VH-VL binders against Netrin-A (NetA). Designs and how they scored, part 4

Target 1, 267 residues: Netrin-A (NetA), of Drosophila melanogaster (Fruit fly) (q24567r46to312)
Amino acid sequence: EPRACIPDFVNAAYDAPVVASSTCGSSGAQRYCEYQDHERSCHTCDMTDPLRSFPARSLTDLNNSNNVTCWRSEPVTGSGDNVTLTLSLGKKFELTYVILQLCPHAPRPDSMVIYKSTDHGLSWQPFQFFSSQCRRLFGRPARQSTGRHNEHEARCSDVTRPLVSRIAFSTLEGRPSSRDLDSSPVLQDWVTATDIRVVFHRLQRPDPQALLSLEAGGATDLASGKYSVPLANGPAGNNIEANLGGDVATSGSGLHYAISDFSVGGR

## First folded at step 5 (VH-VL; framework fv_iluzanebart)

Design k4 (from i2 with light chain N92Y N93D)
Fold by ESMFold2-Fast, scan of step 5:
Structure k4 (fold): chain C 267 residues (1-267), chain A 122 residues (1-122), chain B 107 residues (1-107)
Amino acid sequence: as target 1 above (267 residues)
Amino acid sequence: EVQLVQSGAEVKKPGESLKISCKGSGYSFTSYWIGWVRQMPGKGLEWMGIIYPGDSDTRYSPSFQGQVTISADKSISTAYLQWSSLKASDTAMYFCARLDYGSGSYYPFDYWGQGTLVTVSS
Amino acid sequence: EIVMTQSPATLSVSPGERATLSCRASQSVSSNLAWFQQKPGQAPRLLIYGASTRATGIPARFSGSGSGTEFTLTISSLQPEDFAVYYCQQYYDWPYTFGQGTKVDIK
């Protein structure tokens, strides 16, 4: 018998619920920082103030380049806490892409993982890894080709390019059976999901000059005699705060995760 | 305020059909898994099955597959547990419960109904 | 299916004393373990999830620990209202399974 028409792909994430494990200003007013042209610019976030709120709801609405809206996490601390975005599609989709548009001038992720669920969030499987250190942090090669016997294996993509504006994952790219998806139950299962979860593990280290500069938009409170220095080999987002008089404390640098759009292609 | 309210106690004879209910309120009913737990008199808790009302994805515990039917009606935010033919061994307290959703992942089960006592005797 | 075993079956503790309850899984459940309290005539109440995270409104005297196959629920200073049956439950894999329960009696 003739088969029914195959639906066109849509943005399956449009108007879908997104839950963030952390949102800037949800625990009271907090300070976050942006980095542009070797300068650090810090601002206040507060979820009780509509003019200073950056909720996850904005991630799945229409993206308008004339007035970009962002979700922002709480500033990262030395505790090593992961930040998670979970998007519920509501039903099973065959996914073709997952794209996260980075918020302009925000710190960039160094390491993150995209997970998928096929059971409405009861269980999660890795879908794609991203890291500047794929082998060291996730035990996966930075450039991996998939053979026919392992087409359902998650890969790791290198994110060493500091000027990227988005994190993009194409579900079928480089998989041998992608051109004949109807004949591959393994690959059909691979692309099927009800939910997508993004786990941010660490941020890229900002330019040291911007972090240390007192002239570049509030890097230090000179009235208190303090400055901040990024931690070498520490968790992303950690800085050592030091007094000009010699006291040193580990603190966050206003580093945070920020995304302007979360889109998922599916049918 | 999240609440799960179950239907009242039932007394039935073997061979009769029964459908008990669990009504959710104070949350998005179609966005959370809801499940059924059996507790036989003086015994512990046993999972029977779960349903996602948004698309009716239903999972049964192997011991209950084919013995009961779990369903949900989105229009009235109500989940159901149904028997086509009751046995005396179905005498138990039946609880419904909702999976919690925090930090982007579900974990079981944060909210429980008050329970429905089902007694099957001739 | 994953089998959950609790010990002891019954624990008698004087008020103000520490109570320690054990839960063992037949295979690793990572940290996907919850503890429930059931008082006579009531529905179960979530105490701990993720092996060690206290649910909202649960007193600080309740704490959970463990990972993999061995888990512990500790009540640091038992109160009269803590008379109840306690169940552990894994949610690592479906079907979800409960332990048989530990009955805590205040001596």
Scores: ipSAE 0.211, ipTM 0.636, lowest interface PAE 4.9, mean pLDDT 81

Design k5 (from k0 with light chain N92D N93Y)
Fold by ESMFold2-Fast, scan of step 5:
Structure k5 (fold): chain C 267 residues (1-267), chain A 122 residues (1-122), chain B 107 residues (1-107)
Amino acid sequence: as target 1 above (267 residues)
Amino acid sequence: EVQLVQSGAEVKKPGESLKISCKGSGYSFTSYWIGWVRQMPGKGLEWMGIIYPGDSDTRYSPSFQGQVTISADKSISTAYLQWSSLKASDTAMYFCARLDYGSGSYYPFDYWGQGTLVTVSS
Amino acid sequence: EIVMTQSPATLSVSPGERATLSCRASQSVSSDLAWFQQKPGQAPRLLIYGASTRATGIPARFSGSGSGTEFTLTISSLQPEDFAVYYCQQYDYWPYTFGQGTKVDIK
């Protein structure tokens, strides 16, 4: 079909519905923690209190750098369940990028996958993998190149850089036919989506010093079991041992997923 | 409250056309899939097809492709199942069902209509 | 299409007993399996989705398990209102397909 007017790319996610599988404070008051400069600060979330609520709807609102709003998941309990954000675009879009801006001072995701749907959520296919362990967790090589015969394959990107403030995925980057998209039905299908699903699989372990710091207005969680974690500023392989209760990630660590903005470029 | 309300029972003769309806209320009609399920007397359930009213994306089960037409009218939040020429073998209970979004999860068809009994006899 | 096979076709149990229903897929459906209950003259009712997640309002006596090709629905301490036909359905691949049903009847 001839196009009389080709629309400009926009943020297709603006004011679009986002459903989170987990939101801090949805099952009554809960505690989440932020990690900054080797220190831990824990706070209360409660969805019945507007001043302590962190809903998914804030992910697709107007981006205001003077007043950052975040969605927060419930605190993770160890190996836990995956946490999912599902964004419905409402119609088919040709996507150029997907960007998640990380919430300041929140724990960072270690492993996650972006899926897309072209049938309003009936089926999902991987779009992009992110992990510090691409081969181990997803069976995918880091820095995979796509040839002309396999341009529709999802790749895996390394997230081990500690200064990253966002997770960004450019849909056409590294694909040979990207310069002539109109002549590639395979690549046109690849970039087309009605929905985007982000699945968070694993959080990065915070610095051991931060886990041992005093909670704002109280003591750190010192209950029950022993744990051993790598010492962040020590020799490789050295560990810190403490009586902080069970697994460090599950025993009052306040580890959670938190995102301040969810943007999708499309037309 | 979410409801799916189907049209009343129909008694038809072979060769006649028929269009039955499923009206959604209490939710955003254009944001959920609606499917049609056939149940022949004394037998189990069979998916016929589904439609996404927001863009009319329609999918049929292979055994029903070309035998029925599924459509939807956004302005009145109603989905339809239509036959151009009924057969005695179309005698069955027909259900409509909505695919729920859930909280971060999709799951198959949480709300169902009450059913429309279609009887085709000479 | 994916073929769903349920067993047994009929299960006779007394009230208060445990009922175990099986569902097998002709190929892997991961965890994309749902269980529905249908009583005479009524529409089907969603019980379980994701193989093991109980739907809203469903009593705790209903539980699901399994993944891949073999799935089980368990009804602990069966109540009089639980005598019905139970269907499994895969939603991993279109077309969605139901099993033929297991009728849970009074012994």
Scores: ipSAE 0.008, ipTM 0.502, lowest interface PAE 10.1, mean pLDDT 80

Design k7 (from k0 with heavy chain S105E)
Fold by ESMFold2-Fast, scan of step 5:
Structure k7 (fold): chain C 267 residues (1-267), chain A 122 residues (1-122), chain B 107 residues (1-107)
Amino acid sequence: as target 1 above (267 residues)
Amino acid sequence: EVQLVQSGAEVKKPGESLKISCKGSGYSFTSYWIGWVRQMPGKGLEWMGIIYPGDSDTRYSPSFQGQVTISADKSISTAYLQWSSLKASDTAMYFCARLDYGSGEYYPFDYWGQGTLVTVSS
Amino acid sequence: EIVMTQSPATLSVSPGERATLSCRASQSVSSDLAWFQQKPGQAPRLLIYGASTRATGIPARFSGSGSGTEFTLTISSLQPEDFAVYYCQQYNNWPYTFGQGTKVDIK
């Protein structure tokens, strides 16, 4: 028999406040890019223009698959620039899932962490790690089974899967005491939260061919490991160049974090 | 406009009980931590404890655990600091302060009450 | 608990001069460090949070720097209204703790 199925309209995050540390177009008009079928399409975001704004408040509104709204971070310029989403539930909830629906054609996160707070933001503890490099980046095994002695500890999951449209975390999955939660103070404490914080650490690298953009007048030399795009308002022939094998988030690539829905199952 | 308004000055004798107040307005009272800070005459500031009015989650500084009680009444947006039996060493200015959030970061107590002077003498 | 130590205890400065105040944490507090100004008879006023971000309405002459265990508050050109006691406070871990204060006085 199917277990713990909660519809989107009955989630604890609905209409809850979400604060983003970075939103596209908040520092003036900015350029972001989407990637699909080895092609790059770039667009302008501007928080002063309602038609080009992608605010965090859209993450916890009613989810409608026929009219998708996205939050977008500012374009990332290098490694080490973390982007954070903080969701306040307002009271203590027993959480069953946390789900982030990826914005269509948006760059995918490579490494991120979900934190929880049980004290209204005063302190944070890891809830779930996601990375293609769990051990290297977070010091955690990429594959881990939990026993009763460590079922209250965060695990690390691989985010690199074809056709993944969401990042999903089931709070009780693989924890031995999950079937008798009322008798496990440790696991009750584990699933209890007042706030959820998502920290994006790194983006997945798009296919190098997808970085080629004739729309922007860009060129990609896959053999030399470089790409270039024209400088906006620069003299003819001036381009921004970046290494294809270097940082995933480089100026001119339009790489950014983008999420269409932030859902939390709770009671 | 966010405001924290504290109750007036108190003069008490050792052994008496006392409850002072801090009333919040201009914001969602139940959505922010509110805390109490003591300042003894001519001395610096020290945190006593904090409370989240939405669920009454209360945290005390170790040196004040068991010495005072912090509480809040959501219906009138008021936080309280209470002594069951005052000592002369409780003579101090007491401030309340609120913690705010912004852009994925939290702000360390950006709004303060005007202070309540408590004098305990025989 | 994390112990915050400020230096100097008193700093005598003439109007128009620069004042530099130091704050040291007994263990790393990352950038979770705030600076407050307190004038006689008044509640503390938040100046800087996140070690270097000015609070709303705070003049540009106030700047903060540092991370981890060593922090500095700089007042680039003291005005008469800046003579006050300044406190640093960590908010990395509960209990939150203040430094003992630095009194900025007229020379």
Scores: ipSAE 0.057, ipTM 0.599, lowest interface PAE 6.9, mean pLDDT 81

Design k8 (from i2 with heavy chain G102Y)
Fold by ESMFold2-Fast, scan of step 5:
Structure k8 (fold): chain C 267 residues (1-267), chain A 122 residues (1-122), chain B 107 residues (1-107)
Amino acid sequence: as target 1 above (267 residues)
Amino acid sequence: EVQLVQSGAEVKKPGESLKISCKGSGYSFTSYWIGWVRQMPGKGLEWMGIIYPGDSDTRYSPSFQGQVTISADKSISTAYLQWSSLKASDTAMYFCARLDYYSGSYYPFDYWGQGTLVTVSS
Amino acid sequence: EIVMTQSPATLSVSPGERATLSCRASQSVSSNLAWFQQKPGQAPRLLIYGASTRATGIPARFSGSGSGTEFTLTISSLQPEDFAVYYCQQYNNWPYTFGQGTKVDIK
C-alpha cells in the first residue's frame, strides 16, 4: 500500500527502455484475439505496419485513457513459452510499487513472476509471484505473512480476475519494518532495484462462452472442465482436448500477453 | 559504429603508478557495463572487473579486488584501469569490453578494445 | 567461482576438415555460455552466445550446442582463417570465467 509519509514519489519507469522477448508481428503478420462481453474478436498484427504494430516502447510513455496503446506478445503456441518484459530504470531506486495495466479485452495472465536486479541486469532475484496455483507452480503458499526474520522474501498472490484491469504489487505491504524503512537496511535492500523483469508463464483460459466462439466446431464438456477442437489436418473425429482451467493454449487460438502500461513508483 | 579505443602501450618499473584508458563511442556510454580483461604473455583470458558508468557501480573478480582500481568519467565516455604500485607480474595485455544488457537476454561482452600492452620490468 | 575446462588443449586439423571443441563448467551455467575466437595480436571476437546463437557476421560453419555443464563448438569445414585459439566463457554468474583455451593448429 502507498504510505502518506513518502516524499518525492515519481513514476521511475517513465520514458525508461523496455525490451520484450516476444512482440506480435515480429516474424511476419500474425493473428491475435481480444475478449469482450463474452465475445471474441481477432485481428492482425504486423511490426512493419505502423497501424498494426504493438511495440514495447509504448509501455513507459504517458498513459492516456483516451488513447490506449498496447504491447502484445506473439500468440502463444504452448505452455513452455515464457514471455519477458525487461525494464531498465537507469539507476538505483527505492521502489514502492510495480503496476502492469492490462490491455483492454486482452487475455489475462494466470501465472507470472516479477524479478528485480540491483546490478543493471547481471543477476536477478524474485520480487513477487502471481498465480492461481502458488503452491503447485512456485512452491509458495498463498496468503502468507512475513515476520521480521524473513521480510526480504518474495510472496505469492492470486492474479487479478478477468473483470479487473491491472496487476499491482506494493513492495512494502505486509512487511513489519515498512513503517520504519529508513532504519531497516534489510528492507531498504529489498526495495532497491535498477531493473525490473516480468516473466509471463501462463495465460488464463477464456470463459466458456468466449472459448466456444473462438474454437469454431469445438465441443466443451462443462462437467469435466474439458473441451475439444477438431484437428484441422487430421481425420474426421480427431480433436485436440484441453482443460478449461488454463492448461496449455492451443495453437491458432490467438491467446497472447498484452499490457498497456508498465509503471514503477520510486524515489 | 560501436567502438572501444584504448590508450597506447606502457613500459614501467616496479613500484610505479599507472592509469590506462578505454574510450567508448557510437553508443550510450552510461547505459552499458564495461569491463577489463587481463591476458598474461602466452596465457589465457581472465576477467578483472566491471563498471557501470551511469552510477559507478563497480565489481571486481576476487583475485583482483584490492589489486587495481576501475573507474569511469562519463563526461568523456572513458573507463580507466589503475595501479598504485606496479609489479613485474602485472606484465600483460589488457583489454576492455562492453556488455549488452538491453536485449532482454544477457549477452557476453560483445565489443572489445584493441588492447593495451603493459610491460613492467626492472 | 565457476571453473571452465576446455579440451583438447591443442587440436591439429587440416583445411576442409571438421573441428569439435569441448567446454565443461564446474556447475550449471544454463545456456549462458559464449565462444570467442582470438588470433595472435588481436582482441577476442565473439562467435557464439547463448550456447548456440551465432553472433552477427559469423559464418554458418560455426555452430554451438549444449546446456548446463557440457558444451561443444563445431567448425564444419575449417578454412585457413579459422586457425586460432578458441575460448569458452560463462556469463551465468559473476565473476565471469573463461576456459583455458583450445588452440586449433594446422596439420
Scores: ipSAE 0.244, ipTM 0.645, lowest interface PAE 4.9, mean pLDDT 81

Design k9 (from i2 with heavy chain G104D)
Fold by ESMFold2-Fast, scan of step 5:
Structure k9 (fold): chain C 267 residues (1-267), chain A 122 residues (1-122), chain B 107 residues (1-107)
Amino acid sequence: as target 1 above (267 residues)
Amino acid sequence: EVQLVQSGAEVKKPGESLKISCKGSGYSFTSYWIGWVRQMPGKGLEWMGIIYPGDSDTRYSPSFQGQVTISADKSISTAYLQWSSLKASDTAMYFCARLDYGSDSYYPFDYWGQGTLVTVSS
Amino acid sequence: EIVMTQSPATLSVSPGERATLSCRASQSVSSNLAWFQQKPGQAPRLLIYGASTRATGIPARFSGSGSGTEFTLTISSLQPEDFAVYYCQQYNNWPYTFGQGTKVDIK
């Protein structure tokens, strides 16, 4: 009965404000693309049109399986800027999980970091890393041993296969003192947060055949690992060149970050 | 549009209590830190403390801990700075400012009130 | 607490000339440094944040550089309205701390 007077864990993110650093269609109509099997499907986003808008507020609403709503970032143009989602919980919560549900058929993140704040955004600390290149990009092993001496440190999880529709982080999993959390000030501090920030660093490369099918004026050079696509809204014959295996895509590729649900378990 | 409007100038005697205000409008008052900055006549700027109105989490600069009280009333979107007993050395201009933190930029207080001049003399 | 030191205390320049203001932190503040302009009787005005990013509406003649402990504010061609006191401020660690200010004066 100890918990009879203490709130149970709930989705602390429900109806919570989420601010995105980038939203598709906020700078005027833009073109985004989805990749499925060997095909590329491109569409228009426009924040002035309710039927073509993909706002961050859809991330913390009720998840309706018959009518999935998505947030979409602006298409990546190769400038190297990160895309962020900041979720404000409003008060301190003890967190048990952070889950990002990917939009159907959307490009997948390759590298990202979840940060937490305990002071309403004044300072941020890493909570969890995700990457296909944990050691190269973040200096962390893809698999690491967690003991009592390091149980309050962020780990790095491999995002390469098998196929998953979500990115999930369990805050206490694999931490020795989790069985007696009330006696561990270190773990109590570790799971406590007022805000969560997701930083997207890199997108996974789409299926090569789908990417190579840039027939509407796009050209590929497999020997050099490069491709060129027509400049979006540019003059005819003006193309942007990028690496086929590169982490950043051109404005014509339609590569972007897309999430359908942002859930946080807390009390 | 974000605005911070401070209360008017005050003239007080040493030992008197005082409470000055900073009213926010044009944004979600409970979602941003608000801070107080002191500027003594002819001197530079000093952070006194900050408050998050949503849960009243308050942080003081060490030099001001115990000298002043910072509070907020979210029902009227107003932050306060209060002295229980003023000293002549409290004579200064006092500014309030809103911390701007977002997903893409994070920087201190780009929105400022006009300032409240407090004069303490016998 | 982190101590911010500005130099020079006063800089006398003619309109159209370049002004360079320095700010030094007692320990690393990364790029979490802002520059403010203050005119008599007015609240401070944010010019630069993140050491080098201009705030909205700030003229291109203002530029910031540096990271860690050494920072510079440059005004490439001073206009009459630029004569003011300039403060640097670190926001890497609480308490946030200002430098003593550099007065840019006409002479």
Scores: ipSAE 0.092, ipTM 0.616, lowest interface PAE 6.4, mean pLDDT 81

Design x1 (from i2 with heavy chain W33S)
Fold by ESMFold2-Fast, scan of step 5:
Structure x1 (fold): chain C 267 residues (1-267), chain A 122 residues (1-122), chain B 107 residues (1-107)
Amino acid sequence: as target 1 above (267 residues)
Amino acid sequence: EVQLVQSGAEVKKPGESLKISCKGSGYSFTSYSIGWVRQMPGKGLEWMGIIYPGDSDTRYSPSFQGQVTISADKSISTAYLQWSSLKASDTAMYFCARLDYGSGSYYPFDYWGQGTLVTVSS
Amino acid sequence: EIVMTQSPATLSVSPGERATLSCRASQSVSSNLAWFQQKPGQAPRLLIYGASTRATGIPARFSGSGSGTEFTLTISSLQPEDFAVYYCQQYNNWPYTFGQGTKVDIK
């Protein structure tokens, strides 16, 4: 059998169902942009085309080293637009890590929260916060200290650097009773979950020069920051007015949330 | 009717540049992707890359990234495959094929060009 | 990339016989699998897509089955015009990949 200090774990997320509240191209063709070397490259996403679809199911499938697959949210238009990924583990697991691998060259999240559920999604509690503005956005200190009195509380990790390839959360790191987990009902409860939910609250600002760059095969109106993309009819009640004058145009940096892998260590 | 017509056979020397074409007709050219497939003499089929002419979004198979350039001209409904410097190993039959983008639940490459034979020898 | 493996490399059959061709994917491709026929000097022709759906104009003697990683193309009564090379192709993940082909030869 595995001991507490050297657990036998599996990726509990492998082939598990993931539901995204937003997926690029679900409402017809949309434009998203990638940022690299002070350049912006924009592309079309459309869930009806397998070559231009970025579904959440790719997050828990086998990684392909020859071609990285990503889930992408719809482009965000405001700071109030949050996006969620909900992963159902199917049964209770003792979790040792939650890792989100960021999609290459995609905009990076600035603020996000990982929640856990122990009752199959009926209730959620914070598991870990990430933000460049921990105190302002979440009311949490950026470098929270933990003792035995608060080792079951979510901490907030400061996002201080713009280049991040992954978001990693170790469930037991820095918690005093972690060396004696089997004797700590508090920590056993803390690491136990049936579901994980990731809530993206805010994107990091890309380099300003990249936001103004022109991409090959696509053009933006630099004065207005807009580009034209054909769109399927929107919500009932205003679609005709929205399409008055022909093509639908959107103000777009192409900012969106994008993840290439979602893994959860559990036993 | 839907048709893809490719340019004629080419005989080139190593180091020369080449651009071959694939002209679509009988459908909305900007609504469908065009893929390129290589078949070396006596060998099987290999995907090289694909372009969506509507916005020129191009994706390459990893083994062909940097070796060729795929482009399209919407005004004449033509896709292109280009080499800056040919090698003897580029000797092959090259096919273009149309992907049925956004139509139904099926996305196979449904219409194919007749092929362009490229021979590179010293 | 997903590797597609076809077997056998060569299948020798007599006219009127049943031919069965296999295609295996290195990981699941769901039902997003197509079969193509290629005759010497010609472009490939789509026969089957979605693992089991015949393309327009394809005779009923051609049938496809399978899902996930194991797929089969069956020609129930081989005609003289069916002697060709057959390729399977997955279109579930980019890059799209082909099997190496099965040559159906006259016995």
Scores: ipSAE 0.000, ipTM 0.398, lowest interface PAE 18.2, mean pLDDT 78

Design x3 (from i2 with heavy chain D55S D57Y)
Fold by ESMFold2-Fast, scan of step 5:
Structure x3 (fold): chain C 267 residues (1-267), chain A 122 residues (1-122), chain B 107 residues (1-107)
Amino acid sequence: as target 1 above (267 residues)
Amino acid sequence: EVQLVQSGAEVKKPGESLKISCKGSGYSFTSYWIGWVRQMPGKGLEWMGIIYPGSSYTRYSPSFQGQVTISADKSISTAYLQWSSLKASDTAMYFCARLDYGSGSYYPFDYWGQGTLVTVSS
Amino acid sequence: EIVMTQSPATLSVSPGERATLSCRASQSVSSNLAWFQQKPGQAPRLLIYGASTRATGIPARFSGSGSGTEFTLTISSLQPEDFAVYYCQQYNNWPYTFGQGTKVDIK
């Protein structure tokens, strides 16, 4: 087809099936927590209660800012188990973007990978890495340039930028043949997918003050000194860092993955 | 209610062509794989190949590559298994079965058609 | 291809007794193993998947165990309707492969 007859890009994920490996409240009532303004606020999720359910199907519904719907994973422990979202497009699309809109006030992902499949889930290849530690966790440079012969390689991007309400990946950004995609079989293959899989590896550490917030019912006990803090104008913050171990806090934090929208631009 | 309904029994002579069908209902036909399984008289189950109807992507067992053609028509939620030239050794019960991939992981065949008996004799 | 070997070929048990069926893979299939029941003139019916997860509607007397290369299907307190041929299937690697079947017959 002539270039002038190229179809418009649409949200290929709209109303598409999404399967989550973990959903809050699937193992009976569970507790999740949100962190905002140095405060920790915890709530109950239960998949048998429509008012407390946060299913994956909400990820590909209409994104309405007046009535935000979220998917939430089960609360994460220090085990490091991955959480996965798999989106089936149903047919081959040429993808221009993949966007995950973060659920308001939810913990932010620190490390994650977007995979693509061109064979309806039989095999997967990396599409984009996101991490504060690209080299340590994924063995990839934080600032990778693609040239003529390697423009179909997955790159790694920093996801920890301030004021980020979404995680966005533009499939063609920074790739030399992007201005003449129709003449690049390599890039045409690179952007083609039947399915997208998001694998969450790690959450960002919440603010230490918020971790100390007490919730109703005594679920977190500050009197026990579980997450000690230095005195105001005290010595170094070594005690908090030591207690958290430089990684995500474990049991009782209510930390979880939460996404309000999963959109994919395709044609 | 998920159902896979197969076409009726066939009696054919060697050299004849044949196309049998498997119609899915009660689910999103284009979101699941359909596989074909052969069972020769008195023998076990043998996988022939699989198709993803949404794109018509197919994979064949090495022993069946080039011997049969698997296809699907998503407008009528029907998968097909076809022979260009039947042999006596093609006499068997043929089953279609649905395959899911929740969270991208493979699952076994979960729903099966009732089977189509194909008899090839002179 | 991964070869699935079932034993015994025929297992004779009385109603109410326990039946234990074995399935061995020529190489590791992790837990990606399923068990099917087939009665004469019928399509196979999924009993167990993921080596140990019972499929919807399958009675509690059916249980699966094992991982890697050695797997077992156990039928406790065998009922008259359980006399059938049982097949194991690996779905870890393409092509998916079935065992030759174990016939559970009345003693």
Scores: ipSAE 0.012, ipTM 0.470, lowest interface PAE 9.1, mean pLDDT 80

